# VHH binders against q9p7d3: the designs that were tried, part 3

Target 1, 295 residues: q9p7d3
Amino acid sequence: MSVITQAQEIPTVAANPDFNYEGDPIIIQLCDRDTVFELSRDQLLGLPESILMCLFPRGLLLDYEIQECQLTQRPLIFQTADFDPSLLQYILNYFQMAENRTANDEIALSPPPPSFPGKCGIILLKEDIEFFILPPISPTTNIAIEVSPNDLLKLKQRVAQRLLQQKKIFDCLHLENSTSEGSAEKNLVRMLCYSGFHEDDEWKRRIQEPHRACITSVTLTNLDFSADQGPVSDPEYFPVYHKLLLFWQKPARKCWWDSSTSITYNGIEFATWVRRVWTLELAVLGANTYETAAV

## First folded at step 13 (VHH)

Design U1
Fold by OpenDDE, fold request of step 15:
Structure U1 (fold): chain B 295 residues (1-295), chain A 125 residues (1-125)
Amino acid sequence: as target 1 above (295 residues)
Amino acid sequence: QVQLVESGGGMVQPGGSLRLSCAASGFRFSDYVMNWVRRAPGKGPEWVSTISWYGGSTSYADSVKGRFTISRDNAKNTLYLQMNSLKPEDTALYYCAASYWEYPDYSFPEEYDYWGQGTQVTVSS
């Protein structure tokens, strides 16, 4: 397969692969809003690129900062961008658990990916929702009904609540409306199920962003290509497997609009538009772009 | 059946312009990020440009940045590539490709779900 020539993007968090620290383990403090997280250098570097992008939208020269902090005897503290701490906590915990399991050989890719033998893969699926409420049209005047700012806030809150109650990951794809087994949505679900998701899976975290008509959801799963996730006899099994590898440290996005949501307020039905952005990424524990470049 | 049909290629002089079109059928066009990829003789495929689902975001290879413009008309299920200030180095078979996912970079053919047959662009004196 011919490789398409493209310049590699600079990683969000840049590190020196030759960085050697002979002292005590490096502990990094991440300040995220009012919460401080502690993690090791390796833990930070092991996070999904998509999450790192959220935390450090301007990038981070990690090892440079570490060195500077050492030289100046400053604490190793990084301020993150605005990111929900509960989401970050979930992600960090999940990765920590996965690391522990891997260390105990409890989690292994079966079959192991050729590119990462003996490594554990984690799939991150993130949804970013932005929703809009459309002004209703008066049936009498055929003019948009004026909605007070206060009412608009209430409407937004109600819409947000409704969306927050939609916990199933795949419900928004409306698979029941798909007429073909080969529809894009069905293929998407199939791919994700092959990666370790289940058709009835729910978002592990789903939160409304403060003071925004936005909802962020995240779910992580271990990459599982076992027979339980899909028939090995399925001719699409291996192709899907290979496709999933494309997401390694390359967060892929899917965006679409959903207009199926409406809300009734004071007897008036309001149409809503929901923009959904899915981010999919494969993280491999113990493997980063710097380490694999040697292969 | 999914089809991507490129058109608009041809021979032009250096400094000339061409407008490529790609007509899509057999799938929901708006569900896919659209791409242009080219293959020059004796070379591997090269990503040229990408446009997001609704045209809100575009990206270009450095080699074509400032000269090429990608656009799409979802109502017509058509992708376009306006190529200005063409150079001999732009000589290639230009493919229209659809990707369900948007990737930060395109390095592998598998990142594209559907391909056209290509249209030949030749820039020569």
Scores: ipSAE 0.853, ipTM 0.944, lowest interface PAE 0.4, mean pLDDT 88
Fold by OpenDDE, fold request of step 15:
Structure U1 (fold): chain B 295 residues (1-295), chain A 125 residues (1-125)
Amino acid sequence: as target 1 above (295 residues)
Amino acid sequence: QVQLVESGGGMVQPGGSLRLSCAASGFRFSDYVMNWVRRAPGKGPEWVSTISWYGGSTSYADSVKGRFTISRDNAKNTLYLQMNSLKPEDTALYYCAASYWEYPDYSFPEEYDYWGQGTQVTVSS
């Protein structure tokens, strides 16, 4: 039974489905900070919704803008919101490669089953970290120890560096502490691993946001249909890609706090709180229509 | 064993108020986004409201916006729905449902990991 929702979300980048341009491919220039990226209209539209949301938080009427630019003979240049260019480059390159493979009928992995709505699936996993340093409390006065702004900056830098060194995607889930095989975290890892991830996978990109106590990480992987195969006794034996279809152009988020990190500075131990937000999304290449397979 | 047990339903006159509760057990309550979903007679399930893991974000269906308030107490593993200004069209079986993931919209039952048995709310003169 499907749940009816009253709220329909408009896509971040709106396009006209009837848009047909006869001629050379429309090339768009994206200005992201000090970097300019070039991509086709279709490439832009094919990016994950979560990324588009980051680039265009106010939305973009793409075809309208294209038409206006054409009418006014202006270049097709769009300004993005603040997004790390290295992340964007990674994403664009990955999708470009995937598109090339699909175009050449070179399937890197097992071919998609007939029930899959496209030729290729790409899973996006993104982590957004925001961390906070708590001042220690003096045991004698029961008052928080004051930290100078300069020291605080150094502390933040140190914490950031530690977080940047944490490369493995699943380490933060602390699976070793789980007593049950059916824990939510284990199920999450299982799902992702059945989809194309590996337990020891690392973030392909992990960066600190400029002048912020924030870390952003991204990894992309192709959906592996062969990994869906397993023993019948495994509850995940059912094609996991069906579950992932829930994330098709519909980014899902998971948020939790981690307080396990502490740092010592000048002999004082500081507690650190880390808020983690994961975004999971499935992108499908070669899909003509949005169809979700029934699970 | 995972359990979600709804309570607080009943019969009320139009314009009245009810407060629903959902007691959760068998899982880490704070790891899940909590939802209220209702099913009216002869209709499919309708999403009503969602509250994020720590209560920082709430969302409502347009049909209940301004009248219903979702809240949670993670210390008590309890979800609440304050329903004010009830209307006959609010008559339904109300379910609490837990979602590991937060979705921009909830359109599929698979987006919910756990369900309660529901509590009946009847608004009638």
Scores: ipSAE 0.855, ipTM 0.941, lowest interface PAE 0.4, mean pLDDT 89
Fold by OpenDDE, fold request of step 15:
Structure U1 (fold): chain B 295 residues (1-295), chain A 125 residues (1-125)
Amino acid sequence: as target 1 above (295 residues)
Amino acid sequence: QVQLVESGGGMVQPGGSLRLSCAASGFRFSDYVMNWVRRAPGKGPEWVSTISWYGGSTSYADSVKGRFTISRDNAKNTLYLQMNSLKPEDTALYYCAASYWEYPDYSFPEEYDYWGQGTQVTVSS
């Protein structure tokens, strides 16, 4: 049974494990806000777990639903959670392109190492931002200055715009302030760069969530195996792809706060707090889902 | 140099309590999710508990849920594990481990970036 997401509803009826899925590919319709996406079972299951969790926070018993659909001859339609359709489109397109490349043996990348579970790897990096505007404190009264709701909205909009303009992925890590080459942030960037990112890479999608002081950004890259040779002389070198395997269908998160930004509105400076959550995940094309249980 | 130093272990009777501490140094403590992992004799490592960067979330293995409490003091660079209602099966070497990333589950040693040397907890009558 193909189970999507960790928080699964208890199925009322178990799917028949012997159900034959042979025949015309079943088209799954995902309704995401006002957009309908069509994809196959394999395409859906091939998506990063982190994305599936976003789309289906309650979980999804896909095989059960497919069987029910076939039995009832009803269309297979799923309503997703509130997820920006442009993000989803980007992700789907990217995976489709990757699949096409693998099918045509046109992958310019070096072949995956023998220990790699699939034909190619796609790395997902997602950022979720939630930002807060702090009320200014009167220097005379030491009391927070009241801000009108309208002004607050404008402030939020301005902060959002600034954040949206920050397109470079790694700028937020403030690497220039790192005193040592061994800082966690530098190591992170190094790892990602070895995997196929570039130091100057930008978010491929960066959007503000509707009616929220939240920004979601996503970028995908193909795992570059050629870059994973590391210095032979470094006994501490652990191949990047091995490290990244830790993220295979196992999205990892990093959370930190950034308070280095301020905004001036009507001559008043407002401090902002930005919570950043990065999600890193490796998706592998061509990997048998059954083998993931062993890792 | 990165160091994690566990303390507070010892021998206790069933039903007793212990409080473990882990003193961290050599890295930015708040940048890491902190974990307790234990290894019982003849068994592999077992994840015990995790606390997020700022203590906003905690998780526990089912085996210790309701009995153990993980906490941290970032100002002191210290991780704690309050262990109540100890059982013989809790006998293990308890490790403090730091993870830069938070994982949905911890199943591999490689998910931890730094390890302490461990503190022995023995629950015996």
Scores: ipSAE 0.856, ipTM 0.944, lowest interface PAE 0.4, mean pLDDT 87
Fold by ESMFold2, fold request of step 15:
Structure U1 (fold): chain B 295 residues (1-295), chain A 125 residues (1-125)
Amino acid sequence: as target 1 above (295 residues)
Amino acid sequence: QVQLVESGGGMVQPGGSLRLSCAASGFRFSDYVMNWVRRAPGKGPEWVSTISWYGGSTSYADSVKGRFTISRDNAKNTLYLQMNSLKPEDTALYYCAASYWEYPDYSFPEEYDYWGQGTQVTVSS
């Protein structure tokens, strides 16, 4: 089947691949809240598109900014949008370690197949939770009961603590219930486990913002080419990494609402609503060209 | 057992209106992003519009923006496309399609999990 005509998105951080910079690598400072990160141009451009969208939701004309700063002798400093600095540090460290492994040629044990467009793959899975606490409707007045600001804060903290304790990545999918939706969620978990995840994996980073009813979680995993032992005799079989190439530089999102839970506080039952958004993206290190994923 | 059945197509004069419907069955409709894709005579498929799982986010091709409105009713498992100010260029077979993931664009057929058989829209005078 051929490509479906649609105007394609422009990358969040725009760079000119024809530009080269002589001498030492260009160093960029990112101000994320009150934390400053230093990284090279290539390190910034190598981050997953989903992360760049979080850092620069309005985009960044990187090479234009570099050239303007060189002409004016100003430092390359960019203010990011709100993003937890500990998450950014985890991501930067993970990509640095992966770059070190490819530079040392440490991939000999499970090399990528020749059809893979680079030297290694890194799978990003991100979860964004928003939760809401709804005061019950009084049966006599038909309006919501009054809740003091201090009690509302305590309720938010209790809900957040319960959500933070759910550390296993796949538990939220309720795989034990196979009646209505289990096959779709089971297929998602199966794809990820054939890619390098394990069913009992925990989030590597899970952060609550105390002033917001939000929880953000991130796990990075190496794409494991040896985990997929599909029936290679079937000419219609596509190895899992082919399916993952759909997510290369095209972060995909999945959303679930859970309105089935409640919390009891001072004898009153409060409904809780949880919106969970997953973002899945494949990053490819050592790609031969600046191609967009074509699968 | 997955079915997507489009209806509401037909022949209409330029400037007229039509409302397409797509009835879904065999899957949990609210778990899927829904799309309209059209194929004009002698041309390849063209993405028309997308609506998120609960209707909070919609997007449209530039060629239909301001004239077409996508909507969904998750209680009825039904997707809609209201088409106003129709032009001869809108003549096409219109498909509804479901995607498990929300993508930045839907230019690859593998990004769609389920397809309907299409309903014909003809705009001529």
Scores: ipSAE 0.576, ipTM 0.821, lowest interface PAE 1.4, mean pLDDT 83

Design U5
Fold by ESMFold2, fold request of step 15:
Structure U5 (fold): chain B 295 residues (1-295), chain A 125 residues (1-125)
Amino acid sequence: as target 1 above (295 residues)
Amino acid sequence: QVQLQESGGGLVQPGGSLRLSCAASGFRFSDYVMNWVRQAPEKGLEWVSTISWYGGSTSYKDSVKGRFTVSRDNAKNTLYLQMNSLKPEDAAQYYCAASYWEYPDYSLPEEYDYRGQGTQVTVSS
C-alpha cells in the first residue's frame, strides 16, 4: 500500500472546531448583484468547498471575524465574489432538505454502509463554460472580418441560447465517438451512474452569467448506495462510492476545449470555441469529524 | 494498454544535473494532469511536482523549488523533469504518474490513475 506525503490543502473558510456561535445570522453579500443571503454558521460551513472557493477566493477566517464583529457590535456581513443568486439558492435549499432528512432519521431505501464516514452523501457536479466567437479570416486580407458591436452582441446571444439548450449533462463528452469500452469518459459516466446519476440526466440549473460569455451549470444528486453493492462476501470488492470519497472536501477539476458548435449569421459562418471546466465534489453529512464536512 | 516508461536516471555527484523523461502511451496524454513522485528506500511515496493538462500551471514540493523544472510535450506524449543542483536527499526511485482530475493536493495514492515502474536516481561522490 502506497503512502503519499503531500499535505492536504487548508480549507477556504477557516473555522475553529471548538467554537460555538448561536447569535444573529451571517449575511453574505454577492458582489455586484445587490443580493444578500442569511445563513447560520453551520449552513455556511456546510457548503461544498468548491462553492466556498467561488464565494471567498482569498479565504475567510470565519470565527475570527465573528468574534471581532461581536466585540465591536458590528453586523456579520461578508462580501463575496460574484456568484449567481439562483445557483446559490438551489444549493442552499438542497442542503437544507438533506439536513432535515438526516436530522429526523428518516427511513432510507439505501442506508449507507458502516464504512461510509457519514449519514448521507451529496454529489456536486458543476460545469463552467466560457465561449468565444471567432470571426472568419478573410483569405484576401489575412485578418478577421470586421463585426459591428451590435452584431457581435446578437451573435453572443444566439450562441448562449444554443449552449443553454444543450441541457443533457453527458452529451458534451461525445461518448458515441469512442470505440473503447474502457475510455476515461465512459468510466466517469459509469461511476456517476452507479452513484445516483442517469445517462440522460439534465442539468438542474443552467444559466448564463450576466454581461459575460459564460454559462454555469450545477446539479446536486444524493449518493445512492443501492446501485453498486457487489457481493458482500468478496473481501476485495470496493464499491464505487469509495472512489467518490476521493472528492470529499477535495473538489476535483477537469478542463477541456470543445469546438463542436458553429453559428451562421448574415450568411457568414462563425466558429465557436468553448472552454469547459467540470468540478466534482462529494459532500458528506453527519460525518464523524468536527470539520466543515459535518452538517 | 496503458504504459508509462521513465528513463534518464543514473548516478550523479552532488550539485550535478539529470533530466528524467516519461514516455506515455495507451491513453490521451493531454487529458491528464501529470505528476512526478519519488520513493527513497524504506520510505513512502513523496509527491515532487505537478503540471497541468497543457503546461500552463506547475507546482513543486518546497524542497525542490528552484532546482527542479517540470515540463511536458503533448505532441510527443512525454513528461520531463529537469533536476539541477542535486542533493543526497534527492536520491530515490522517480515515478511518472497520471491523474484524470486536477486535485487541490495529491495526498492520496488513489488520486493517481496510472504510475510507471520508475527510474533510479543516485547521488554520491
Scores: ipSAE 0.566, ipTM 0.798, lowest interface PAE 1.4, mean pLDDT 83
Fold by ESMFold2, look of step 13:
Structure U5 (fold): chain B 295 residues (1-295), chain A 125 residues (1-125)
Amino acid sequence: as target 1 above (295 residues)
Amino acid sequence: QVQLQESGGGLVQPGGSLRLSCAASGFRFSDYVMNWVRQAPEKGLEWVSTISWYGGSTSYKDSVKGRFTVSRDNAKNTLYLQMNSLKPEDAAQYYCAASYWEYPDYSLPEEYDYRGQGTQVTVSS
């Protein structure tokens, strides 16, 4: 029969990556140390790039993995790199609250201007501290003074405790000891305070890594659009939120030594070296292909 | 007064070498990530290389990897670029640039806080 035809069913390659074949949302499980987090694709991709780099330093081919899940029905379970689960929970909760506010179209105290590419901005500031304690070199023997492993552990714990108690974000920049106007550190603090920080802000999360001489701190804050009223007619005008857009999906790092400090133990002074890395990133929620509606 | 002064440019044959220097003053050099950027005639600025605050991390545009080496001497407030195996496509005005932040890539002029006047590299065939 020349009228009878047989057609092969061709699988769709462009299936919606947010849903399985039954139309249910795809749920991604992240195994971070001893904690499992459940996320949608959009929640995972909405995390700051700096956090995604911490979770997946070798990368993650998410769309490939979702396509395999859709074709083979295998579970979407990923092992993250070593990242503190309490920090991840804080970040996830913050983004969930911001997404809920945006979805409910709540009245914003300082709504974004039409030129902003989304409905709200979230600023991530992260500090990574690595600290070192070095026994002094004896001038008599020209070798490092011997310290028992137990004493060295106690010294590390004391240094960590002291660093953890320094909760104010900007204290490590030592602005109170500088008389220079327009210093790079003062300009940084000014930019952040116009963007939603306050000079006396404390880290929202600050934790010691239990197996490393490291402290990690994270603060998320909403980008504040009300603070920058620069004149539009000035050809040099550059609103502060435009400066923050430099960090949109482009996490930037600043690294410095806090200065060498010391701690005394059994009459011996030990140098304490603190290396700080700040990461600054802007996340934008509600960014799409059409203009932001006027207020 | 912030100043970045490049030197060491010139005319070389393909396959030749040049060593660029950039003398910095007027700011705390070790607080800044240092960059080399270049501009060929009728082309935009192109990022070439970045070196972290104390030289612990370097990065290069793919087309120059293995041929160019960036270094810095914080005691002398000087940035260097050793360029080997030069190609005609490397011909450009080379600028040193300082940024307070280390960015994952440098695609916007606002990402650089200071930039020098440049030094010309010409590769004749």
Scores: ipSAE 0.573, ipTM 0.812, lowest interface PAE 1.3, mean pLDDT 81
Fold by ESMFold2, look of step 14:
Structure U5 (fold): chain B 295 residues (1-295), chain A 125 residues (1-125)
Amino acid sequence: as target 1 above (295 residues)
Amino acid sequence: QVQLQESGGGLVQPGGSLRLSCAASGFRFSDYVMNWVRQAPEKGLEWVSTISWYGGSTSYKDSVKGRFTVSRDNAKNTLYLQMNSLKPEDAAQYYCAASYWEYPDYSLPEEYDYRGQGTQVTVSS
């Protein structure tokens, strides 16, 4: 093992570490499309980095904005980038309920080990799909079948419905095509299932924007420290949560193309190309700041 | 069985150019984000450059931006680094590394799934 030197990174939402907000919690209003969300400074800073990147792709100097709003007596309101409000509501509710459990010392039956940096972990898995329809070549004309703009819209809607019906998270990995236990896809599924996912889990939220060829799916789950079924006799085995710490505040992406989805329209089968991006991130609640001082 | 073999290192004068190659085998190359990492004597490993699965996105350490160009040929399972306007500070052992995930930064050695033995780049006088 050797030391790796990296360029410095800044968070999407920058906060002043020296800032002290005595008194009542700071309340922030986020305007996301037609929906306004109210949250505290700490609730905003506690969201997964991948979600903050979706909300504020150009970044946000949060404590600067708070100070400016206080000095000018303006409301503390931010406009987010285009992000589905039902997804944001699901995420905010999930983190609120998890925060309430940790604040009340309501710990799962398998509490985190001392080496875990907080009181609980939340795993975010997100899928972003963009799809494209490929007209087949006509055997009669030897050119691609022409599709009217109205029929193309109906075809896109039908493809989207077919993709929305693929509710199970892991079905898109096509594990039946793997010839070994050591395949990268099988290792990914094993890691997630040892972390609290189940092989038959469905996306908790899966939405399509109307008139667009895009689908977004999100699932949050609690990191389950008792789900790890690693080999008991292997002294070199490391628990799965060690691997998940790689994703703590560092959302990781995997992108691939998939052409296994097709549709039939007016007796003709159209092939589709599906670009999938998975985002995986670990959030940690209740991190102890005095553990950080030993650096 | 997995193998990453770097080549193309050598001695070059300041301001010169060098092209590194990394031949990959034993895994599905196109499923991996590829990286260049370097290590100078008495220094830690330093991330240099990253290229996405099909070359649609590249990133570079600020000190090499504009001088280095990363590319890949998935048909040949090969990663490349074109190094122009070389400076004494670029002298290092250069490693090819593969990662299943694209991270926003590569700060931990566990984020690389595979790494080669490296090729030496020296910048004379």
Scores: ipSAE 0.537, ipTM 0.796, lowest interface PAE 1.6, mean pLDDT 81
Fold by ESMFold2, last read:
Structure U5 (fold): chain B 295 residues (1-295), chain A 125 residues (1-125)
Amino acid sequence: as target 1 above (295 residues)
Amino acid sequence: QVQLQESGGGLVQPGGSLRLSCAASGFRFSDYVMNWVRQAPEKGLEWVSTISWYGGSTSYKDSVKGRFTVSRDNAKNTLYLQMNSLKPEDAAQYYCAASYWEYPDYSLPEEYDYRGQGTQVTVSS
């Protein structure tokens, strides 16, 4: 039986596809931690939903704001929520280059099959780490030892540096320790590697959030249709891009805890707990805006 | 072998309460987002509720919000649904379903990796 879910999600940035704006292109200014980014309406609407949720966690009525801007002749400026500008720059540059390729009718290295709903696919993988340092319990008081604010800061910096040095995307899944060939982690890595990732890939951006025990990492990659060379002899085989379409306009999250690491500071061993959240999303450029019946 | 076994269904009068359980085995329960899905006679499957891996994030179909409470006990590999103020339209076969990913909505069958056989909830006097 098919599962039918109607928990409808309102898009983070609301816009009416029927609106048209004649004249010069509308320029939107996004203010993110004192960095100003300029983009068009189409560029903003083309960003992955997971990124728009980070920038505008309370949503944005974009066409309403554009109309008010045109009536009042004021600049169209929005303050984003707290998001690292270097990550936003990487994402904007990546989508701009992809848009340029599709707009110039450049031949893709691996053109999409006819059943793919657009001209190219971009896979976003994002990791959000929050880490916690647990002082050891004093045997005398049965209470965690006191750590000075300066020592805690130094501990956080040492843990963050160690986590930042773990640059390989898939190492945190510990695939070498799994005894199951059909494990969910192995299937995930297999799917991504058939889609354009490589097993030794490193995060393209990996940064510590300022003043927090948090690390954010982002990689964008082109969906590679030529890499989908699954077992041809298997009559039940599905092309991998069908699985990736589950994530199209539907950013998906995975969360887990990693407690395998400790850190020594001033002769005292501190346990470290790491909460990892992955977000996976497929963006499709040049997608059809209307459905039509094939029969 | 993966198994999801629902229990706790039965007959209840309108306004009554039931507590459903789903016992999981054959996979790492804490790695999965858990869902309740239901099917009424002559109807398609409907999503009811979702609970995240750590139990801190829950969501509900609008028609059950405030009446149903989803919970999980990862130490016992068990998912629960507390159903209060039951209405005749809640009568259905209730299924437990597991998903490796947390999606914004669960509209596609491929988003569920495992599903149980269900337990019947009947609301009549």
Scores: ipSAE 0.578, ipTM 0.812, lowest interface PAE 1.3, mean pLDDT 82

